# Designs tried in a protein design chat: VH-VL binders against Tricalbin-3 (TCB3). Part 8

Target 1, 208 residues: Tricalbin-3 (TCB3), of Saccharomyces cerevisiae (q03640r272to479)
Amino acid sequence: RVESTTWLNSFLSKFWVIYMPVLSQQVKDNVNPQLAGVAPGYGIDALAIDEFTLGSKAPTIKGIKSYTKTGKNTVEMDWSFAFTPSDVSDMTATEAREKINPKISLGVTLGKSFVSKTMPILVEDINVAGKMRIKVEFGKAFPNIKIVSLQLLEPPLIDFALKPIGGDTLGLDVMSFLPGLKSFVKNIINSNIGPMLFPPNHLDINVE

## First folded at step 1 (VH-VL)

Design t06 (framework fv_siltartoxatug)
Fold by ESMFold2-Fast, scan of step 1:
Structure t06 (fold): chain C 208 residues (1-208), chain A 120 residues (1-120), chain B 107 residues (1-107)
Amino acid sequence: as target 1 above (208 residues)
Amino acid sequence: QVQLQESGAGLVKPSETLSLTCGVAGGSFSGYYLSWIRQPPGKGLEWIGEINHGGSTSYNPSLKSRVTISVDTSKSQFSLKLSSVTAADTAVYYCARTYDSSEWYAFDIWGQGTLVTVSS
Amino acid sequence: DIQMTQSPSILSASVGDRVTITCRASQSISDWLAWYQQKPGKAPTLVIYKASSLESGVPSRFSGTESGTEFTLTISSLQPDDFATYYCQQYNSYSPTFGQGTKLEIK
């Protein structure tokens, strides 16, 4: 059976604004060392995430499939989700007006110290979609949660665009650079999430 | 009591789109997922994809770029379209049911199957 | 994808025999495994689900067992109606995959 998601999307939208700054810092802390390691291979003196915010629009749950045959003290469901932080077509006029847009920029630096020049590359048109299986096991019956298990039902759709600003000012062949960088970013995402959540892997969270 | 029955053209030309329909009789498919599964002559079974009453789909990654499954609840039918077919797509095509349950349930009811031959 | 390997590919037996068919998963699937029977010209029919649970309407002579990534289907006293091709199928991963089949034939 597919369930209504209105209540869940309302909850997620409120929680997202609290969690997003934490997520932003964790991504920068994890990714910037990896980008620094790749920079020499591109003939670049530095490469780093300069700004990272996913904006105020939370991931949206598009559907929940609840299972009618459940074990005692167990709830199982499949969640279909989408994350389109720049899209306003599914928002009211008021929501769209008040929305904080995502801003993700990568800084490409040539030179050192006082003779360095930095060019930003914007990450835009973010589109992430997938299906997640969630199993909730209750230790002392509802509402005490013992274990939450998460697994992606298939590799998620992850898409975005890289848009350089002022590439000509650095003499960089930006069009040759971008496909490699985009592949590298996707590989970072897959390497960090794949072993945890992509089939046949799953993540068990013990809350007791 | 639920019965599944496949229908559609048994001959498709290379590069064209294979189109099949599965009729559901004797009960609602609400609370179930309906899948397409194929079997090339003399070979094993391959899952193509699934759909539920609400139109939610999941596809075999190896076929995802070519396959579309849709549902028509007013006729109690769901359909398969597989584009850009080749001789490798020649197979008996089955529709089959899985119960919407916490156990991921196996395919408990199958249609009789329909042979689709891809040839010029 | 999880690969399912069945053995033997062909099994010859006589009515009244106890026969065992084996299926091995390339990785852990817990007990999320089904067995199907397919007679010539017919659709597969479910025999066993969740490794060892007998499907409703299936004779009690059929049973399934699990040991790690190895699964068996056993028919305790083979009847003429049991000569068919048998397939195992995992459904632990969302893209379900089938074994290549075991043809059970008359000796």
Scores: ipSAE 0.000, ipTM 0.408, lowest interface PAE 19.0, mean pLDDT 78

Design t07 (framework fv_siltartoxatug)
Fold by ESMFold2-Fast, scan of step 1:
Structure t07 (fold): chain C 208 residues (1-208), chain A 116 residues (1-116), chain B 107 residues (1-107)
Amino acid sequence: as target 1 above (208 residues)
Amino acid sequence: QVQLQESGAGLVKPSETLSLTCGVAGGSFSDYYLSWIRQPPGKGLEWIGEIYHSGSTSYNPSLKSRVTISVDTSKSQFSLKLSSVTAADTAVYYCARDFTYEMDVWGQGTLVTVSS
Amino acid sequence: DIQMTQSPSILSASVGDRVTITCRASQSISSWLAWYQQKPGKAPTLVIYDASSLESGVPSRFSGTESGTEFTLTISSLQPDDFATYYCQQYYSYSYTFGQGTKLEIK
């Protein structure tokens, strides 16, 4: 019932280092425009992603199920995945030198009366897990993959911590708005992922 | 070799919270999902919800406002809490493993009666 | 939610008979369907998964087929141990849903 994922995890680890800069830029390019026009409340006037680097640790595939009743030239699979990048504070000096460190930070602009100030908030303790359906349609042109379809089979677990890394709070109690900001960030993630990946939706990637 | 066993109070008063635990023996907890299913006497099966070892949950929308499933990987168990119970919640409650979404291993079931 | 409808609700048969139970999904669910057998007083047991795959340890007289949104469970030579209630279940989309059940009883 269980298929080995060792080779796939080895491949993903190597591929992740190459693809992660592209993924980081795609996230910023797609999310920041949505944040530019939105005031999340709690005295926050604006929000933007300042840095988005997921580090060198790839998502881990926990299980794969392949399906035999698929179309001609088609393979359908379910993947269980987990993504928990290591924080720099948890690394040894050797690990910190050898690994690309994950860094996600949010620029939060706070307004008080007629004064506004931007402060950075670091995203740490990231934990993401879920189930994903992958459908691969094969073609004749190299690399012989025509379309890859992705669909999440459940809302993924997405958890993280928000940590202010200094800045001028304008006398505002930053601890009072962090839970609301966390909720707002989770809502942005779900609103971007839902329309693309939750049933009945799926994301098609054309390779040919 | 994976075995599941339900435990908890068999009698719950109306308006109280139904609480059950499922003990899991064998296998790796991260290799599968775990579900709760119920069956009222003489009726069919109803899926309540599922959980992954990470704590990720999915619930039946009809029960979502009342149901909480949690996992304790250190004790190899997961639990169901269903609040504000009524006589309609009287059922045999099963826990089950869904490795690749089908439920291949089931506990023996435990009857929970909602009565004053 | 995806609705699963089984037919018939009750099926009477004799040992040695070939019986077929049907399950229809309210929308396309690909092959994401399982069949379960439940004997009185017992937990359900998995019989067929992915519409047509036989679960390990289940007798070869059980088989599943699919055609669009219609799924069938067939028992080719009914044995006394097969008299039970059978349920189909879709696992294509949350919320997972079961059919109402088909009771297979002695004629």
Scores: ipSAE 0.007, ipTM 0.441, lowest interface PAE 13.2, mean pLDDT 76

Design t08 (framework fv_siltartoxatug)
Fold by ESMFold2-Fast, scan of step 1:
Structure t08 (fold): chain C 208 residues (1-208), chain A 122 residues (1-122), chain B 107 residues (1-107)
Amino acid sequence: as target 1 above (208 residues)
Amino acid sequence: QVQLQESGAGLVKPSETLSLTCGVAGGSFSGYYLSWIRQPPGKGLEWIGEIYHSGSTSYNPSLKSRVTISVDTSKSQFSLKLSSVTAADTAVYYCARGPLDYEGSWYYFDYWGQGTLVTVSS
Amino acid sequence: DIQMTQSPSILSASVGDRVTITCRASQSISSYLAWYQQKPGKAPTLVIYKASSLESGVPSRFSGTESGTEFTLTISSLQPDDFATYYCQQYNSYPLTFGQGTKLEIK
């Protein structure tokens, strides 16, 4: 199974190192305005992604199912994927030693009674898994790909832990609020990804 | 206890549309691929197509121009419509489910309906 | 389409025999193969999935193996309930495809 995806996982791990900085900036540019817009609704003065890097470990393709008859210029596949950037179980000893750890932090300013109080919260224990349908339509121009269509077969499993930076905090009200913040973050993800990728929606990427 | 049960007309005239419904009870409807498979008398099994509870479909290319599968999650049902039928479409039609999980497991059919014979004749 | 070819088409055996049914894929399907048992007038039932995993409730006399694109279903000591038609199915690629079936009959 893993052997049947070895080539693709090798490619993804090499591509991830190159693409990760671009992805980091795209996420900040697109998500931070939305976080800023909803922060007042939760009694939060400010909410933004401060640091965003998913580390050196790429998503892993666990299985691929290919369509054999999809049309003359088309390839269609269902990919099973998992993304656990903190997990070293599928790394070599050398890769694990050289791993760049994921660093995702949220800057949260709470209430007005704590003037200028900003609390950095780390996003850790990230676990994302799902099934994605990929359709590639071939064209004439290099790289000979005209359109890539992406669709999730169902909402993906997305889980993570929120941990205040600096270990123990004495803000018990802050700790009790973290489950609400986690739900809020998941809602932001669903509201941004749902209209693009959740069925019956799909995302078409035009490649020239 | 998981039960799948096919229902629909057992006799369809040539050129008309074959319509069947599968009810799913006693088990999870969500998170499973739901498929239609047929078996002409004395012959082997042929996969027709599938639907996921979200509405995403995949069809056998040999039948794609004639087949439509739809799902009604509120009733735990999914249905098959096969248009422009001929005598070659005479078969026992089965509905079946397949599990979808995040460990990278692809689906096989863990539960099948009893099957319903559909005869296409004038 | 991935073609699944079963052999033999008909297998005659006696209770207590060790029987083996083979299924060959026209191209690589990894371990994405299932075996079904179908008795006359009944729906197919799952026996083996992922080439070698025994379905819950299926007797331990059933086993599956794989070697490249060749897959086998073995019944170590045939029982009266085992006389049926067996189908292999690949679920690596769309469209999903079945073998033509092997009829296991009384000798």
Scores: ipSAE 0.000, ipTM 0.507, lowest interface PAE 12.7, mean pLDDT 78

Design t09 (framework fv_siltartoxatug)
Fold by ESMFold2-Fast, scan of step 1:
Structure t09 (fold): chain C 208 residues (1-208), chain A 118 residues (1-118), chain B 107 residues (1-107)
Amino acid sequence: as target 1 above (208 residues)
Amino acid sequence: QVQLQESGAGLVKPSETLSLTCGVAGGSISDYYLSWIRQPPGKGLEWIGEIYYSGSTSYNPSLKSRVTISVDTSKSQFSLKLSSVTAADTAVYYCARASYGEDWFDYWGQGTLVTVSS
Amino acid sequence: DIQMTQSPSILSASVGDRVTITCRASQSISSWLAWYQQKPGKAPTLVIYKASSLESGVPSRFSGTESGTEFTLTISSLQPDDFATYYCQQYDSYPYTFGQGTKLEIK
């Protein structure tokens, strides 16, 4: 419902500012070991997330489709969402001026321990969109929530641009490995989210 | 048209695990909840449990400690495992579907007899 | 658990008869009840859902009604194809439960 998505988006935007620093640290802590493991496969000495902030713009709920298992104390909803943290086309002039931009960079390190150079690859033009199924199971008294189950209905659209800076000064042909790196980054996202949220998996949050 | 087909061993020894699979054809598996229902010879129907393609399950409390239902979306299949079987578990086992948002069983598999015998 | 009690357990009738099978829930289940027909050696098939809605392809001689916790399945003019065992099922609450069945047999 259009009216219900307005209040939800307002709530999400306020919560996002509070939660985003925690999410940023969790992503770095979980992803950097995986990136370190594949660096040798690309012929580089190290690969890591150097900066990770998703900015002040929260994911937006674009639509909700509700289903109810009447009499089973269960409500199911499909939420359509989009995360376009660099997009200002849907913002007021004031919101756009006060927006904190996302800053995501991968550090590529080349060279020996005695002399090494780290070149940033910027992750820009982020566009994530998908559909999530949310199942809420109520306890004895409504609205006492017992379990919230989350699942992505299909692998989400994840798109971004990798923009190296200083690559030509390092003598590295970054263009030759960017397509593979982009595919790898998408795979690492899927491998971290898949076991929790991609079909047939789901994430159960016990509220009681 | 939706079709459901049970498969698995028809004979299981006491104390072993009963394992059955339900193949689903003629519709997106994400549009349905799939249940396992059994019927001992000459007796009535007993609901075992329900699964959604996400892996979300609900089990009959009388069987919950012994039952696991799982889903394989790549094969459009749902499976039942019932551990520590006894002669009381001898029954025809059916899989049946309910459409998402609706809870009656509009399509059933033909059933498969599982006999628990030494 | 919600107990579903069917009456009678066995009903003997003749072709052309009006027959009524009753199902009683041990607690309120709103209209969340289905009726299934099972012929010997076959899987059950849906007849009525939501207490009174006729499943597509089922003859119009079948009907369902509800009154509080009591539900009925009526066949207005019994045909030879209707001799079978009938089960009610509630889907208001987990676990789903079935009645013990009513065997409709020829007199």
Scores: ipSAE 0.000, ipTM 0.427, lowest interface PAE 15.5, mean pLDDT 79

Design u02 (framework fv_utomilumab)
Fold by ESMFold2-Fast, scan of step 1:
Structure u02 (fold): chain C 208 residues (1-208), chain A 117 residues (1-117), chain B 108 residues (1-108)
Amino acid sequence: as target 1 above (208 residues)
Amino acid sequence: EVQLVQSGAEVKKPGESLRISCKGSGYSFTDYWISWVRQMPGKGLEWMGKIYPGDSDTNYSPSFQGQVTISADKSISTAYLQWSSLKASDTAMYYCARLYEDTFDYWGQGTLVTVSS
Amino acid sequence: SYELTQPPSVSVSPGQTASITCSGDNIGDKYAHWYQQKPGQSPVLVIYQDSKRPSGIPERFSGSNSGNTATLTISGTQAMDEADYYCQAWDSSTYEVVFGGGTKLTVL
């Protein structure tokens, strides 16, 4: 039986707004050096995340499908999550005014010899879904949380569309550029998440 | 009373497809994981994978990922284990078992699959 | 990969205590479960979560789990207890069910 997650989704929606700015900066700090290192491989002078926010809507926890105790002071739960940012056109006027839409953009710079142009590429139509295993280890004397371990049970579904802003001013065939960039972005996500969250790896959060 | 009833013994040739079944009764079928366990002749128990019938969510042992397909039809309280192309090395007794917390509290009677050329 | 090791066979006379061990690195930090399998039959759960008995299992069956060894103990062993016994644990690091190799208990 799937257990109700209403209270957890309520907590996540409040926490998400507070945490999102921190997540945004952490992503830029970790990803931009990697993007800088591979830009020459695409015939580009510079490539960087220009803006990153996943908006005010938190991922939804769909349910706890299993509740298994492994080890004497350990509880294990499998959670399904989904993140599909709300379209402003589907919101009431009040909701639209209070919510921040997701905005991710990449800056592409071309040019040498003191001539450079930067074109933004928007990341839109974001859809993320997956299954996560959460393992909670308790302390011995009292049921105090000691360690929380996170692991993805399979590669998550990550889909999005890339939309360049700007004309032919950069001298690029934009249509031949985008498919390679999309594949590269997905590879960067997997190379950063894989060592932390894919089996047999897991991310340990020490609460004490 | 909780029962898991499996389909009858099968004799197949290499390359043939096969699907065996496990029907649950006496409990809410959609609320418990069903696992498949292999036992080679004269050998021990090997966990293959599990399915949650309520939404057909599956988890496979790495040793069996891509080799078999586990599915379920909740309208008839039945779980399935399927091979697209059998090998002689698939000769074994196959058990279905209900997962209760950390352990298997009820087991099917087993389905003997013999693959010979 | 996590492994559980059992002795391949244990022999005991009727009425004596049988002891079947299951060795694994820090298995005492995991729950150990035990299954009985008689020839031609399905496994039956006899002990779960180290020391608990399912309804219908005689109280002569008991279990313990500490350090690197889990133990299934059968006191006053009867001819009907003759079977293969398997220990099982959950390896949370690989998300796999792990079975021991099995122990054949003979009562002679």
Scores: ipSAE 0.007, ipTM 0.462, lowest interface PAE 9.5, mean pLDDT 76

Design u03 (framework fv_utomilumab)
Fold by ESMFold2-Fast, scan of step 1:
Structure u03 (fold): chain C 208 residues (1-208), chain A 119 residues (1-119), chain B 108 residues (1-108)
Amino acid sequence: as target 1 above (208 residues)
Amino acid sequence: EVQLVQSGAEVKKPGESLRISCKGSGYSFTSYWISWVRQMPGKGLEWMGKIDPSDSYTNYSPSFQGQVTISADKSISTAYLQWSSLKASDTAMYYCARQGYDSWEFDYWGQGTLVTVSS
Amino acid sequence: SYELTQPPSVSVSPGQTASITCSGDKLGDKYAHWYQQKPGQSPVLVIYQDNKRPSGIPERFSGSNSGNTATLTISGTQAMDEADYYCQAWDSSGAYVVFGGGTKLTVL
């Protein structure tokens, strides 16, 4: 029902604010070593995530497909989700103004030693959409949840814009490598998500 | 009556493309999953994957992911199984079968499509 | 990857009880379904959700499922019951359908 969807989105909004700092740290810890290893291939001396926050606007559940029972104690649901943290069309002017905006910045360093220059590149206009399978296994005493399994049903739509700041001041020609960098960033996201969430893989959360 | 009617037998050479069909009748086509099942000569049943005709969502067996494409056209109540490049090892009987969204079993099966891939 | 194991063949005399087993890790926590396939024909559902019979399936067909083993039981076995039998369950890790290797039932 509409009532059930509204309640779920309300819950996700509250949980998102609490979980976001944890997600931020996990992404930096896992991705920065990969960025450091690939930077020389682009003619970049160093590349790292400086800031990572997806803001206060949570992903929205757009639809839930009827569940399929795959066992005596299991139910399976397909959730359609969208994540558009910069979209303020559903917010009042006050809400939009006070919202903690998403901020993802990459530090791009060119040069070495005392001649090096570091330029931030902002990741903005984020649009993520996809379908996720949620499988719930119940324990001995229904409705106690034993395991929740998460799986993406296909590669999600991931789109964003890369916006350099300070390039004019630093004299850096960033326009020549932005398309390659954007493709590289998308590949890193898919490579990290794939082993966890793309079929046949899934993420299991043990509640018991 | 509920019926799943599959396309006729095919004889192909390695490297050729092929698409076979499964047409549902006698029920609401968009209210049931359609699965494809392979049976190699003298062998058992292997589940390949399934589709929801209402939105074309697919789920594939790990063994068949990337090897075949399952699609559906709900306007004509037909599901499809497609190969871009056939191999001799694709020689088999292919069945379609339906499953209710809140069911675990396959209650109705098509008659099967025999696909033979040889030189 | 979840696997269901069946004996390749079972032989019984007419009128005797045939038992066909299907083994899998914690199979009793899943629903087991059974299909009959005669030569040149499509599979036919004979037992679903462990022990339920579809309309048109004779009373002599029954099923059970507990622990690691599901069993299809055919009492008073008739010549017409000679066929290949396949068990089926769902792999609880990815909602994948899994079939057993099949059991050839001979009635001689």
Scores: ipSAE 0.000, ipTM 0.449, lowest interface PAE 16.3, mean pLDDT 78

Design u04 (framework fv_utomilumab)
Fold by ESMFold2-Fast, scan of step 1:
Parts: sequence; C-alpha cells; structure tokens
Structure u04 (fold): chain C 208 residues (1-208), chain A 119 residues (1-119), chain B 108 residues (1-108)
Amino acid sequence: as target 1 above (208 residues)
Amino acid sequence: EVQLVQSGAEVKKPGESLRISCKGSGYSFTSYWISWVRQMPGKGLEWMGKIYPGDSDTNYSPSFQGQVTISADKSISTAYLQWSSLKASDTAMYYCARSDYEGYYMDVWGQGTLVTVSS
Amino acid sequence: SYELTQPPSVSVSPGQTASITCSGDKLGDKYAHWYQQKPGQSPVLVIYEDSKRPSGIPERFSGSNSGNTATLTISGTQAMDEADYYCQSADSSGTYEVFGGGTKLTVL
C-alpha cells in the first residue's frame, strides 16, 4: 500500500517541533569546530553559530514511491521532500501568526582579547529539496521494526542567502567575502552529511 | 475498466529503429509500474525491464541493458519500448503489463505487439 | 543469475489434481506469482503473493510457497485449464523480476 502524504506530513509537523532543540545542539557541536578554520583567512578572530532554529514548519513530503519487495519482511520507499521554512503561502492566517520563524545566525568576532566585537550574519531564504530512499526491515513478528535504512538518491538542492548586520561598522568589506563563506558553509554541510547519506553511503538505525 | 492497449504489429529489416507503445486507461497511470516482457516464437516469457511513469525511473534486466530503451509520456498515459538498431534475434511478441505496487505482480496485460525482423 | 525451474510438462485426467512446481534458491522468502497463458492469448494472473486469487479466478486454483519451492495446485482439473503456466518472482537482490521456463498442462 502507498502511504498518504497527508498523514506523513501531519506526523512530521508534530515531530519536528519536539526534535528541533536536539537538532540545534547537535549542529552547533559538530559545525562550530569546523568554522574556526575560516577566521585567519578573512582577518577575523572567530566564526561560530550563535543561534540555530529551523522554525516550526517541517519539511514536506511531495511524493512516495514503493518498490517490489526484496523479501517478505522488507519494504522500500522513495520519498521526494521539500523544505522551505520561511514560506507561509500555504498557511492560514492563524497558522502564519503562530509560526515560529527560522533563525540561523553566525557570529563574526574581530579584535584581540580586550577589544573584541561580534557581528551577526543571518542565514535566510532557505530552500532544500531532495529524494530519500527508506528501507524498513521487519523482525519476526510484524509490526516489529528491526532496521531502518536511509539514503539520499542524489545530492540535494541546498540554497540560502547570507545577510550581514552592521558590517560597515567593523571597517571591513564584508560583502567581498560572502560568496566564499557561502561556498564554505555548503562544503561543511556536504562533509557532515555526505559520509552518512550521499550515495553510495546510507545510514542504518537499529530499532528492534 | 483498467486496460493496456498496445500498438500494432511491425515488420522491420535489421538495422532499422523502432518504437512500440502501451497506452493505459481506467487507472492512475503514474501510480503503477509498467513492465515489458518478451516472448520469442514458441518460447517462454522473459522480463525485460520496467518503468515507474510518475518519475520515469527505470530498471532493466541485465540481459536487456543497453539493447532497448524504456520510456513513458505521462501526459498521454503511454509507455514505450525502443530499439536504435534491430536484429533478427529481436523477432518476438512483446507484452506490456501493469505491476501492482501493493503486490508486486503483473495484474493487467496488453494484447501484445508482434515484431518481425527479417531481411 | 537467479533462475526459477519448472517441469516442462504435466499431464492429468479430467477431475484429477494437477501440481506445478517452481524451484529457486530461498524462494519461500520471496513472493511467488502464477500466470496462465493459452495459445494466441496474453498471460492471465491466476495466483499472486503465493496464495491469493484475483477476482474471476476459480477456487480450484490455489498456491503455496515454502523453502525453495512454490506450488500451483489445480483441484478438479477441467479441459479449460489446459494452458502454459509460468511462475514469477524477484531475483536474489530483489532488483529484477524473473519468470520460470513454463509448464505445459495437458488434460487428457
């Protein structure tokens, strides 16, 4: 049976709000050490994620495709997904009013220990789309799930804008390094996700 | 009523190109796989490959990979099987069949297209 | 390559039970499906997912699948059941569909 995208989108919306604080902390813990390497090249002392939330709007599943069973206890599905956390065009007035907006900011620190200033760079206009393969292996008694395998079928579309706040007050031409910083951020995403989810890699979750 | 209607019989010479068709009606064409099956004169059924019209994803038998191209046009609910250069060994009856996504079996079959390749 | 093996022919008298086997490595761990083909006609699905009958298929048709062997059973065989029968499943990887070589059922 092909599952309803309406049911799945409803589930993801509820789960997303619960999981977001965990995701925020995991991203900061893994990414901030990598951002430290950028600092000397641009005449800055430190670069770090100050704030991270993708908001209350979850990714949307656009389509589900089922495959021929490889075994009687295995089901395989391809999911097409889109993530546009700032988009409110499909929301009611009440939903839009109660929405928690995405907010991702990077702090750029300049100066020495007694004269340091931090400038925020906002990450906005986020647009992510891709295709995910999900394989579920059941244990002896259905509906006992044994293993869930996740894999991206192709490199996902990842796009966003970097918007500095107060760059002119630092005496730097911050606009001149933004294209390089955007490329670097995309490379960090690919280096963290690639070994887990990009083909031929996949992530196995043991459930029992 | 669910139905698959195939194009008419073809008589071709070796080296010629050919495309045959399979038109679905009475169901959601983009929600089911379409398989192509070959049956040489007096022989059994051979699975060639399949396509999911919703996203044009294809899967070919190793014996037919590179020999044929399977495609679909969802705007007219039609799947295609194509040869760039026919050989005498391609002489056969070709069936299209719908694969039910729930059961992974071929529940509806076309009437078949007879392809004859001779000099 | 994965192969499904069927006997080339089976003969029964009217009213007898016909059994057609389909053998493949670990076939019982996968679904087996069965098709009937009469001369000059397209195949017709008679059993799917080991033992289920499509609407319009008589109750005398039944199926089973365990270990390495799937079996199509036709009880009270009638002259109209005379045909070629093919089993079908997926290969070892589940990537490709595979047909058996076919069994000619003769009712004498």
Scores: ipSAE 0.007, ipTM 0.459, lowest interface PAE 10.0, mean pLDDT 79

Design u06 (framework fv_utomilumab)
Fold by ESMFold2-Fast, scan of step 1:
Structure u06 (fold): chain C 208 residues (1-208), chain A 121 residues (1-121), chain B 108 residues (1-108)
Amino acid sequence: as target 1 above (208 residues)
Amino acid sequence: EVQLVQSGAEVKKPGESLRISCKGSGYSFTSYWISWVRQMPGKGLEWMGKIYPGDSDTNYSPSFQGQVTISADKSISTAYLQWSSLKASDTAMYYCARGPDYYSSEAFDIWGQGTLVTVSS
Amino acid sequence: SYELTQPPSVSVSPGQTASITCSGDNIGSKSAHWYQQKPGQSPVLVIYDDSDRPSGIPERFSGSNSGNTATLTISGTQAMDEADYYCQVWDSSSDHWVFGGGTKLTVL
């Protein structure tokens, strides 16, 4: 069964305004230590997240398909989602007017002998899409929730563009390392999300 | 490798009792439903019922309620389909199939090779 | 009791698109699964949850499910696709699995 997503998207939009700043800081606080002391290759000495805001546009649930109960006290749903923070075509006029542009920039440190220079690289045109299976197991009395299980049905689409913003590159070819940097960034994302949510893994949240 | 292996073909007379088996391997047997499916000669698939081996919970098709007994022994990862008194109309191929777990699709993703049961005088 | 209706047979020439329908009241509100069975063999899952394909199943197999009809589509049909095809749903009102009657696909 396909459900209306209006109520959920309304909730997510309001919740996103409150939580996005917290989430943005948490990403920076958790990822930057992983990047410290790592040489990604391609002539890059160090990498760090400089600015990180995901913008005012929340992820959108495009569809919910509910399944009939076949297991024990379990309700199963597939949520199709998309996160396109730079796309305003699916927003109301009011939402588009109040949109805060997402701003993600990476500080790339390039080294040559004793000289090192840090230059900014912008992350733009973000497009994330996927399908997540949500299983809700009920306890002894309906509607008491016992366990919520989350699993991505397949690795999600994650795409973006990298744009350098000026700077002294110490003679290094900036354009030659962008494909490698993009792969490195995707690997960091997959390393953080994969063990929790990519098949055959799942995340169990024990509620009551 | 995930497999369901069924017992061999049976030839019986009306009124005799019979139990056929379906042994799972390569996965957590207690975490998945096992369904039994009948296919009469030249006919389609009919769902008979299912069992959750972890707690022996059963669910039967109305057409088969009281006609057969489904059981499981989780210590040897084996599910059973049993008749107290066979009829000629029980002549069919019987399949076992693995049903949904709490983290996978609801479809029957693994099937046994089938057990042919022939009931004739 | 809930029933699924399939055409008993569908014939196509090699390379043509085969369309096998499965009709049931409000079947689009349920998850439809499809199985392929060749003579003397066990059924094989080819489509689950309306449109998803198991690993190892060729991309020419696809599915849809809306309203009162679920459809299995086989594009560029090959001789090896000749088989019986069965649809399946869970009927929550009676708490049991329901299979369609099966469709024999003949390729030339």
Scores: ipSAE 0.006, ipTM 0.434, lowest interface PAE 12.8, mean pLDDT 80

